# VHH binders against E3 ubiquitin-protein ligase RKP (RKP): the designs that were tried, part 3

Target 1, 188 residues: E3 ubiquitin-protein ligase RKP (RKP), of Arabidopsis thaliana (Mouse-ear cress) (q9siz8r82to269)
Amino acid sequence: KLHGDLDVSVSQREGISVVHHGVGPPIVGLEEFSICGDIRIVKPPLVLESLALFSSARANACIWKGKWMYEVALETSGIQQLGWATLACPFTDQKGVGDADDSYAFDGRRVSKWNKEAEPYGQSWVAGDVIGCCIDLNCDEIYFYRNGVSLGAAFTGIRKLGPGFGYYPAISLSQGERCELNFGAYPF

## First folded at step 1 (VHH)

Design g7 (framework vhh_gefurulimab)
Fold by ESMFold2-Fast, scan of step 1:
Structure g7 (fold): chain B 188 residues (1-188), chain A 117 residues (1-117)
Amino acid sequence: as target 1 above (188 residues)
Amino acid sequence: EVQLVESGGGLVKPGGSLRLSCAASGFTFSSYYAAWFRQAPGKEREFVSAISSGGYTTYADSVKGRFTISRDNAKNSLYLQMNSLRAEDTAVYYCAAQGDLYEYDYWGQGTLVTVSS
């Protein structure tokens, strides 16, 4: 028994490129081939759990212009590093979003922002919170929100990328951490 | 009461081998993710290796090819086989276990490994 060829296409709108497989409209979701560690989709559409000590993944959406946001509904309150990363950011069993100069993360468990180094930022989060992750490439800034309330600019002067490069929604989760991704906030 | 007790640490020469053990009690170890961490003098605690309840293993880049993690669920035990030891491996080694999403990580008290000529 043979399976048909995979139909891989890229849909581009102003400021965003989405890679999808198959027939139908492109949807923003988890890029399964980006997963480092062990992340399971434990409840559709995108309730995720990390089964490894440290797991990372990117969405299938590349942001290269404009202002975009996605949301993360926290089902647990432990260590999660939520934000934005390029394809060049290494995902390993020790390194994830915020651990390289081309990635930016917020961690409300440790009340820190990460871009290679940790700096104090934001507020402690609790299970049930919704964290907004916003990138504004018009101003080269990244902002985070807690339950719709801005925590202020986390990063300014973020690295400008050349043609063909962009930032992806990206997450890193410590073991047992669980969250739900929501990409329906695109565009805003 | 949940307990993790490490053993097997000691003094070993560079290039030597050592096997660490961790004995778990007070919980169903087979359902838990288990890991080894270490802390060298004057340094932060760092990840070494982990093994899932299903047997998936992961290693820090600094120990890949030299260390092997394993578990024996019938004995509620976790092991770390350390080969080709280097002076940089000198640290207190800690056993850790995590099960439920809402449970804290369980930690042992550590066992000292000294690699010195």
Scores: ipSAE 0.000, ipTM 0.110, lowest interface PAE 19.2, mean pLDDT 80

Design g8 (framework vhh_gefurulimab)
Fold by ESMFold2-Fast, scan of step 1:
Structure g8 (fold): chain B 188 residues (1-188), chain A 118 residues (1-118)
Amino acid sequence: as target 1 above (188 residues)
Amino acid sequence: EVQLVESGGGLVKPGGSLRLSCAASGRTFSNYAAAWFRQAPGKEREFVSAITWGGSTTYADSVKGRFTISRDNAKNSLYLQMNSLRAEDTAVYYCAADEFYSGSYDYWGQGTLVTVSS
């Protein structure tokens, strides 16, 4: 669930910018044009499955200030890299979340955190777990949670690029992995 | 860095079976996606099969139903079980590992020859 000081009664608040694709109130969801690889939406709006060996996507919400969190409900327990990426992070069949110095990921299958390199972090996950992905740009830290329990600070000194920087909820999935994204409830 | 060494190749008759092995040294293999490629005489190198660290598999159409890729992370090993072998399966088989899911397969073995012939 995306939360924190999020109040999306307008298209943009201090700390978050949301891209509008339809009529009605602004909605945080998957940015379809960011999808790389082959992701099937198996249950609208946000239950996803990767059909390619490696697939990646970003949400339509850009975080540039404040503290924000979203959740991923795991339907499978295999390799998934969950976290945060800027628009400068390349998404290809060859690269995803955690493969560049401006992206950060947790992978509970390998019990690792990724920022270009893997380091041990966290706990093994199982299907049915809910993983929380939190970014705190007030203190430049990224935290992950498993079923509401903190796994500790994963990354400190989060890279802040130049003007126009921002981090997006972002995921990369190996073939056959399924998850449900939760960015919070719609405003009005 | 990781080093890969293939074994298990040899001469086998059409319809026969072989199991190829790939042993990894240096780093734990469980942190890598892995694949088998082959290069037949006079042909380009082609993809055969891949397995993710989670165990999800992909196969080239030419080998589906005949070959099975598997891994044993405790033994730092990758396997390719080849059944119902055909003359066109004759090739040098290469083990490859991909640390970053880059698709580039940065680590390669030296290859093991499989000959399917009478």
Scores: ipSAE 0.000, ipTM 0.125, lowest interface PAE 16.8, mean pLDDT 79

Design g9 (framework vhh_gefurulimab)
Fold by ESMFold2-Fast, scan of step 1:
Structure g9 (fold): chain B 188 residues (1-188), chain A 122 residues (1-122)
Amino acid sequence: as target 1 above (188 residues)
Amino acid sequence: EVQLVESGGGLVKPGGSLRLSCAASGRTFSSYAAAWFRQAPGKEREFVSAISSGGRTTYADSVKGRFTISRDNAKNSLYLQMNSLRAEDTAVYYCAAKLYPGSFRSTEYDYWGQGTLVTVSS
């Protein structure tokens, strides 16, 4: 008799793969094995807080084709690096999303886009803002939105991936920063 | 800091079942990845099963389909349900925990229990 987890399942649609445990339809959520630092779910389903100086995590969804978006509702306005990372992107106590060449992030506290190096991009954000994180693998571009308004293309010519590899929704939060993840903005 | 204490070991017949428990004390257990290891007489300690802070599980091939790992964070407890036991499962079973952040794939765990003996014989 099983107690706890059931068999792992993988659900695929063209362009997205989701790893799910248990019965029922696959749910996109936080991949807890990906957490570096200390991230706590402070309100179900996905209101997150960083308890460590710098924490990073990926979702359990791999995007390998097509155009996809998720949203982040900011509960605080401090340093957060929001975007996309491959499985190979290193997460450490000082490095997260956007700090390596295989990851891409928007940071509205410092008004910057990150891909290994920082460049000016976007607008300053405030608590209550909703940030859209969009990847378009048809054009190899990444865009961000603030409250439904496009901030323009952030990255073009993004790193090419082979079949079976892809980009994961990924976030990095400084200590005390809080946000809510929403994967329902586009069909996942 | 966390302390681990195993219980539930004992003598069981081949084909029988046994449930091991591991009680954690100290800081919140929910932040830790946890695992079961075993050491048979005259052999090195081997991996049996692990569970992440988020509940994702993995199993050694030798126990897959027979053993189930689970946790109850409200009770600060880790469990191993062992079914269809074989003589080859005879070992001292150890509970281990590792603070999550960093690589779950680290070969060493930070905190270990004292072990509980499981003997499978007729």
Scores: ipSAE 0.000, ipTM 0.115, lowest interface PAE 15.7, mean pLDDT 79

Design h1 (framework vhh_8ghr_2)
Fold by ESMFold2-Fast, scan of step 1:
Structure h1 (fold): chain B 188 residues (1-188), chain A 120 residues (1-120)
Amino acid sequence: as target 1 above (188 residues)
Amino acid sequence: EVQLVESGGGLVQPGGSLRLSCAASGFTFSSYSYIGWVRRAPGKGEELVARIYPSSGSTSYADSVKGRFTISADISKNTAYLQMNSLRVEDTAVYYCARDYEWGSGLDYWGQGTLVTVSS
C-alpha cells in the first residue's frame, strides 16, 4: 500500500506515456495501484518480493509505439511471469501476466511462454540471471533475453490496441520470489 | 481427480511441536509441482508459510516461521510434511496443503485444512 500524499504528473515521449506520483520529473517505476496480492519493495527503488501466494503488478509506463525494453534481475529462481500486459489484463491471486490474451509472459522456471496458454520457449533460469523483456510495436513482436543473449521471438502478431491504450511492463511472482526491475535499458 | 488430504493438527502448548502430513493423489511430486503450506488465522489473510519443490528438494519459508518450521516431501509416498517446532500462540491457524502445477501460475488445489491451536 502507498503511504503519504498523492501527487500525479504525466510525461509523454513518442511511444511511451509515464504517470509519476511525486513532484520530480516523471520516471518509470511500479504502479502501486496496479498491485494484486502483496508486493514489498525490499530495497528501493525496485527490488521487489512477493509476500502473497501470487502477486502481480504493472509499471507506470504505457507503451503504444516503437521498440522498448526493460530488464529483470532475478534474485530467486522460482516461478515468475515477466513481460507485458494491457490495463485490462485481470490480476487475481492465481492469474497474472500471460494468463489472458492481452498479456504476454516468459517463465524460465517452467521454460515457457504464456499468452493465455503455455508453449515451450527459452531457457531455464537461475538466481543471478538478468532477463530482458522487449516489445517491438513496429513489428508487433515480443522478445526475451537471458544475460544479454536473445532467446528469439516469443510472440508475433501481438494484439493491436485502440487509440489511448498500450502495453505496460508487468510481472507476476509466486510467494518468496524476488527480483529487481530496471527500466534504464529502454529505448531500443 | 486431484486431492490433498491434511492430517496432524491439534492442540499444543507454547513451545511444543506438531508434524502435519499432506497425502496427495491424482498427480505425482515428480511433475514439477510446488507443494506449500498455507495458513489462515481468524481475522487474518492467508499466509504461505513453507514451500517445497519435491523433485529438487528446494525449500523456502516465511520469515515468521524460519528456523522453527521444516517442510519435507517423500516422493515415493507422494506425501509432504510440515514439522512445526517452538510453536507460538500466533501460529494458531487452519493449515492448508496446496500445490502449484507446472503449467499453473499460483496455487491451484487446496486440501480441506487442519486446525492447529497453540494455547496454554
Scores: ipSAE 0.000, ipTM 0.128, lowest interface PAE 18.0, mean pLDDT 79

Design h2 (framework vhh_8ghr_2)
Fold by ESMFold2-Fast, scan of step 1:
Structure h2 (fold): chain B 188 residues (1-188), chain A 123 residues (1-123)
Amino acid sequence: as target 1 above (188 residues)
Amino acid sequence: EVQLVESGGGLVQPGGSLRLSCAASGFTISDYSYIGWVRRAPGKGEELVARISGSGGSTSYADSVKGRFTISADISKNTAYLQMNSLRVEDTAVYYCARGEYDFWSPSGLDYWGQGTLVTVSS
């Protein structure tokens, strides 16, 4: 941004910082400038489809303390890597959430958890499932849920970050995959 | 015992063409969902450039090669091919053939990489 730009605001609660573009109540949503590949909003606000072979994006919310969760309603059942990433995690046309040591993902198509390397985890998912993505920075753990049922701790001892840094809700989708993100609403 | 053997690399001038081959042994290509071509250039990470279903049904390409590269498979020869046209200096890399049981979009999801074949695009 150039000096004097006023088209971005930041709202903060304990443990979460939200970057909101414009004037009005702060809203947690997709950070459009984070998109690598080609993600289209097919139904506002947050029904998304990947039009590129592999697309990734972050939310506009940084988690730096406490326990937080977002949900992903699957419209399709193919490869999606859902979870948490720092700003330092590289997003390329072939690398996304879970492909670097500062990102963590669940993929129910391949029944795997990803932190640079894959390990078996979870259950196969189907279109219509709701996947919960939970990060607990009080105990440094990441959990996933399928339709409200816990799949167990996916990652323990997750990487601790320095002051000013945090984890963002983050997703990677193969071509044609579609989902709806749910962050809850920021009221007034 | 599963093996993928790449061939067809070499030195070519910008604008030239090469066809890479991937001969499979220890399994039949039609038994697996996807065959992909991954390249690695000096100083760069791995890039998935093309994939095809084992039956030859569907193909996909990275944006960097779309319109220039064509992937195909010959089930009778148990071999996959990468036809590379309009080659550029930035296509210089070692090209690897890999298989995947599931659809894949990250090189980390691929099994049984071959030894690779070097492609050098230079004048």
Scores: ipSAE 0.000, ipTM 0.153, lowest interface PAE 17.1, mean pLDDT 80

Design h3 (framework vhh_8ghr_2)
Fold by ESMFold2-Fast, scan of step 1:
Structure h3 (fold): chain B 188 residues (1-188), chain A 122 residues (1-122)
Amino acid sequence: as target 1 above (188 residues)
Amino acid sequence: EVQLVESGGGLVQPGGSLRLSCAASGFTFSSSYYIGWVRRAPGKGEELVARIYSGGGSTSYADSVKGRFTISADISKNTAYLQMNSLRVEDTAVYYCAKELWYGDSTALDYWGQGTLVTVSS
C-alpha cells in the first residue's frame, strides 16, 4: 500500500498493474481521478455516458508487457475514441485518446484510427456492437476487433515506454454517447 | 460454488473432428464473463487455445489452432463449445474449460473444470 494523501494499494500480475482504492479485491475498473469532462456510470458496474461535449477516462490498469485486450459494448453509435493511452496523454475538453503521440484509438463512427492524426481504418459501427481493443507489447502492435472479427493491425511500432510506465485502457466519448466497459485481458 | 463440467473428449484419427462442451452451473453466461479453453499436453505447459466473451461473442485463438478451432457459447443452454477440426497429433492434451473473473495469464484462471482428454492417433 501507499500511505498519506494517496493511501492506495497496488496489485500486480504478470504484465498488468492495478491501482486499488479502499477495501476489497484488486478489481480492474474506471480510474475516476482520470476523468476529464463528465462521465457518469449510468448502470453499474460500467455502463458509462458522457454528459460533456467530450469526455475521457482511463482504467486503473497499467499494461507493461504481454498481449492484452479489453472490450467496449456500444450502447450508441456516435463519436467514441477507444484504445490505449499513457498517463502522459493529455485529456482536455477537446483532446482525448488518440489525439497525442502516446495514445492510440479507433473510432468507428468516422471509420478512422487516431495517433495524433486520423487515417482511414476499420468499419462503421452500430449500437449493439462489441469493439475489442488489443495491445501486443511482444511485437509492439495494436489491433481492434468488431464483434470478434479482426479489423487488422491498426498500429505497428507503437512507442516503447521506460520502466514504471505502461499503457492504460482508455476511452473518449462525445456528448450523449454510451458504452459498457468490460476489462478482460490475458496473454495468448 | 461455480462449476464447469467438460465433456466430448475421446480418441480420434488425424484429420478428424471433435466438439467439446463446457456446461456451467452456479452462474449464467448472460452475465458478462470470459470463458476459455486451456490445454495441457504431456511434456508441455498450459496453453490457452481459445477464449470467448459471453456478453458480446468476441473470440480469440492461439496461433497453433487458428482456422481449425472455433469457440462458441449458447447462452440459453449455459454451455460453451470448442469445435476442433483438422486435428493433429500435436493437439493431444487434456482440455480444460475455465471462467476468468479477473485479468492475468492463462495459468491463473479463477475456475477450472475437471478436464477432458483428447487423443489424436491412429
Scores: ipSAE 0.000, ipTM 0.099, lowest interface PAE 19.3, mean pLDDT 78

Design h4 (framework vhh_8ghr_2)
Fold by ESMFold2-Fast, scan of step 1:
Structure h4 (fold): chain B 188 residues (1-188), chain A 122 residues (1-122)
Amino acid sequence: as target 1 above (188 residues)
Amino acid sequence: EVQLVESGGGLVQPGGSLRLSCAASGFTFSDSYAIGWVRRAPGKGEELVARISPSGGSTSYADSVKGRFTISADISKNTAYLQMNSLRVEDTAVYYCARYEGDLYWTGFDYWGQGTLVTVSS
């Protein structure tokens, strides 16, 4: 429950719904109520660090139609699970993005894709890399990119649940890992 | 009706140049839309080559083409361009023009052209 006179509203374009807390235009960012573990914003708006052994969070944007992408600039190269999760995906101190059937992740430290189980996928990453996380709900596929180069389709036939279903950008970071989220900066 | 129509592809020798054009219709270039060039070669995945926000002039490039390719836009003609210099055999691919539409800071790939083939001879 939010305190004070803070307004909660939903702004919607076809395929995306953004929940924002305030009087300005909607901004895609980290949904702080989604945080499990301990994630701090080390540099506003979106340079993040995990202070717990395993931390997870979602963005405040729900994708329910179309083809959408966000980027993650890696400040460190350790274990990070980057991708997409529904609200039904449980976040705990041991489970995050890719650990349930309603979530999909790429982990370039272990060169794996995660949907409950790990399978080989992609390339090893290094600090300074930019990872693209793409979801295509027209084809029910998820793709990842490394520095603009596609790593191929990671997941096909992605799960769709009933009413209220949608996928959120979602990340899980092991302790000490740091990254910057990028949802596209448009000029004013 | 939103359409993106590519042109300018063809056969060139290594070291040569080509300019691709992307004519947009059904929308106007704005700060909420970006135009990208994505290529796909046989046996390889898609690669985002270059991106431009036509209203703001902001550009970005893949490392593989940085310094060789230049993206630009003519707002009055509603057309984006990809100037490709110092072409390599590895640049052989079908090149697609794509519109990136987002809700403020979000981006997404919502419309694609039909693609234009670029072949760099050995």
Scores: ipSAE 0.000, ipTM 0.168, lowest interface PAE 12.4, mean pLDDT 79

Design h5 (framework vhh_8ghr_2)
Fold by ESMFold2-Fast, scan of step 1:
Structure h5 (fold): chain B 188 residues (1-188), chain A 121 residues (1-121)
Amino acid sequence: as target 1 above (188 residues)
Amino acid sequence: EVQLVESGGGLVQPGGSLRLSCAASGFTFSRSYYIGWVRRAPGKGEELVARIYPSGGSTSYADSVKGRFTISADISKNTAYLQMNSLRVEDTAVYYCARLFYPKSGALDYWGQGTLVTVSS
């Protein structure tokens, strides 16, 4: 099964279901991923590994108002693009989070922020680091944190979306990269 | 400290075969690194002809070489290979072994000095 079978993977654009033991509703965050490429759950509840050259996923949590944060615990230090994307952001084998106007990403391997174009931002990361991904729709800003320390505002004046549209926690991983997602089940 | 050293280039006749080797040092193929073969012919731009993710086994090829070239890696020897069969005059180029980062392929990482392959009668 999904929970007990750690080599379950999805190789097309489709969702995966995560099984939670002893958890009642509402289950916040990751009940389903929308996936491009091939992502495997390496260790429950949610340590993910990219098996394809470039894989992308969106969490099933739409943010269209207020301030939200999720965390990514890095199991590896290679190329990963972490942040926020709309449903309209195209995920392909060459394009992921931060590669289109309606997505925003931090990549600590290349020390860059991405919104269609790369600009220097942040700090180099290492395996074991915890990266915080914050979106504040009250002031239209996106911030990243490394081990609880703010890296500063990455993006200001982010695109405003109506109530029918929103931003999703989203990640893109090069092949072999692994991370653990935290949507509030653990302290930030 | 990362170094890639190519060998195996030379002069071959059309229809012949050649095997290129790429010895890597300063990193291991058991990590999440992508190895590729990039060629540059006189008067032409760079072309990525083959790539492999050694620890995962995935490979891809340019349409110009698909079915004729085979990329492989020996993790225990930390060496990548390009087996070139049915060589054509248009395969004449300097072949570089490179460590690549996908999806930003085309960005320079670590490259070898190159090995010349000449296909001519």
Scores: ipSAE 0.000, ipTM 0.135, lowest interface PAE 14.3, mean pLDDT 76

Design h6 (framework vhh_8ghr_2)
Fold by ESMFold2-Fast, scan of step 1:
Structure h6 (fold): chain B 188 residues (1-188), chain A 120 residues (1-120)
Amino acid sequence: as target 1 above (188 residues)
Amino acid sequence: EVQLVESGGGLVQPGGSLRLSCAASGFTVSSYEYIGWVRRAPGKGEELVARISSSGGYTSYADSVKGRFTISADISKNTAYLQMNSLRVEDTAVYYCARSDWEYLGFDYWGQGTLVTVSS
């Protein structure tokens, strides 16, 4: 049975499902089965480093309704593709978040947004920046933020999904890139 | 109560065939919204390989397996199958049977997994 992280009211948590098979409250974290390449947890719980040329993973939280955001604190400034992906998005040694039609990513190293192809978007990032990754399923839009400042709508008219499907926080990192994930930026 | 048990994995040479079975208990296969096969290869992430709808009228496959793999379900045996033909070394993975329904998003029930090794 899926349940939200906030243990207050089901009606206040509509739109998110967290996959958790243990006892106790569900926790949003990295989905181990999703990891492609080689991602090391450098500092628990969620300071990550890619040891492979290109590594990808998603969180264990599925977003199917409402407006949700997570944050990524950059410890390095190289190639990272940050955003949202479905379970069907392929992760390979050359393809990650933003390389398929049901995944969406921002890359501030190349100053691009990705949905199968790259288009100019956003600003160059530097180590120490905090990137906000927002999905708004009320409007079918995806937005990114840099240090709390909106970069504007990256994607509009995002792909609608059928019953049983949703978008997951998802990341792809080139070799040596490091970041810290934060899933508490919006009501969980 | 809900249980999925995979079987049929093993070692096979390139070009060979295997049939994986997923025995369901605690629900009938005709009552699920979708049932799928998900694999995780050494050094790779999770990949949805194939899925079938409760009506049997909808099937979908990953591009890497189209034309080689076939998903089916036998309601009388309450079992789903993955027929794997023309196996390649790259098909080496742990294969999981998973269920998805309308009340829960994503795959809400998973089997234990069965190992498929394709090696010369």
Scores: ipSAE 0.000, ipTM 0.103, lowest interface PAE 17.9, mean pLDDT 77

Design h7 (framework vhh_8ghr_2)
Fold by ESMFold2-Fast, scan of step 1:
Structure h7 (fold): chain B 188 residues (1-188), chain A 122 residues (1-122)
Amino acid sequence: as target 1 above (188 residues)
Amino acid sequence: EVQLVESGGGLVQPGGSLRLSCAASGFTFSSYGSIGWVRRAPGKGEELVARISPSSGYTSYADSVKGRFTISADISKNTAYLQMNSLRVEDTAVYYCAKHYLEEYGSPMDYWGQGTLVTVSS
């Protein structure tokens, strides 16, 4: 839930609310078949917990043009890698969002941004924080927010995709980490 | 209007193979959700044997068929397949193609085909 200045306005306008490919449901949520490891919905609709050492999942919405944001409310403060991934990004028991060229993640526990390699970015997060994950395909940039305050551009010149491909909201969680996903389905 | 048409069922001997096809019309496989194969044997309830998310290629299988059945999809043809190998007498059932979504995140959009009979006997 965001409260504050200019960044609250951005997140409220740019939530994921539309199905982009073919005939699909109008509801954006977790793609169950994308789950690697063990992610449980511990409180409906979208409070998740990782029961495996490292778990990853994608949302069921693909972003291939424009500017979009989703939010993650942290219920724990440990290792979580939050961001964007294509379908080609491998999810394994050791690799998740940010571990391949076609995925981008922010991890506020280790204060790092991930695109195959880690680099310092952002600030430490705590339980109760809301992390905004924004992708802007008009300028090929990815931004993260903490409680409505921008952490700056994390990635510029993000990898351009061929026709028919796009980026998905995607998360990776270490064991015991919990968060709530918000794709714009309920108010902030 | 969404339509699913199954084909490929028939009579085979134990140890044989069959490939079932599910041709979709009224939607494209680039949409969200999954295509699954559900079977119903005489006097038994329904069993979900295999699922695929056609847009991503993710698959899952029931333990009873894991290692013997392979589900796949051809997005350009809007067709899903179930390759059934090492068939057993207990695989005898009517096989239905179904399109469904995660109930918690989607509308109740379960579409079923008419089914195709698979008989495994000597």
Scores: ipSAE 0.000, ipTM 0.150, lowest interface PAE 14.6, mean pLDDT 76

Design o1 (framework vhh_ozoralizumab_d1)
Fold by ESMFold2-Fast, scan of step 1:
Structure o1 (fold): chain B 188 residues (1-188), chain A 121 residues (1-121)
Amino acid sequence: as target 1 above (188 residues)
Amino acid sequence: EVQLVESGGGLVQPGGSLRLSCAASGFTFSSYWMYWVRQAPGKGLEWVSEINSGGSSTKYPDSVKGRFTISRDNAKNTLYLQMNSLRPEDTAVYYCARDSEYWYGDSLDYRGQGTLVTVSS
């Protein structure tokens, strides 16, 4: 059943607060209905654990201009694919962030960057590390950071999107992997 | 005042077809990229298709690729979605949307009221 008033202006503002320099949604959180697989919120709002073999989710914020960053505090060190995806990126029990050409991910367990195919990138990560996920649409680049230290440009010439279409913070986690999302982090 | 009015939804059996229309007014339709998005009961918005201002470029997610076709008639200020080989999981309210200066997950500026598509026997 579709519930109640579908006023887009109300739904756009409801449950949101300013976290991104007055540009973007006021509250950035997990888009619960984007979840493929099974993700448990271990500690509200954003300490997450994958209960399925492979789980994926997007944040509720669409980035289509400017420079944006979010952080992931790793509670475990296993396979996690962290980055950016469009709404068109398929999330399945075997495919997640970085497995299609309109998504981009860093995986520090396998020391790889993913955009449909894997290429070596970055550093091995350990539990307790904070991974920064940055997209810069002024120059069409994606960067990752480990504990505040840049790992360099992971992707350049990222796919240009039409007006109103953009990239979402997005994650994929293997079973038992746990992390905390922080959408208030900024590289400036 | 930007207005978008969807129509063409209804009840259809699995394997059937429907054609959705969106009548646009209050802006220069031929200058904007347009989108179809849908929302299944109890779910968030899912992007279904996009088309550039001139109609020469389209994009679809794998879930509908090969089954759905987006098109536009700039002379009539109308956007279309041809849906073939419909599946029960295509059941949703379908919205047309214009690009906005700000798009949030489950929310879009300048979208219509939607048209319900129900795929069931």
Scores: ipSAE 0.000, ipTM 0.122, lowest interface PAE 15.5, mean pLDDT 78

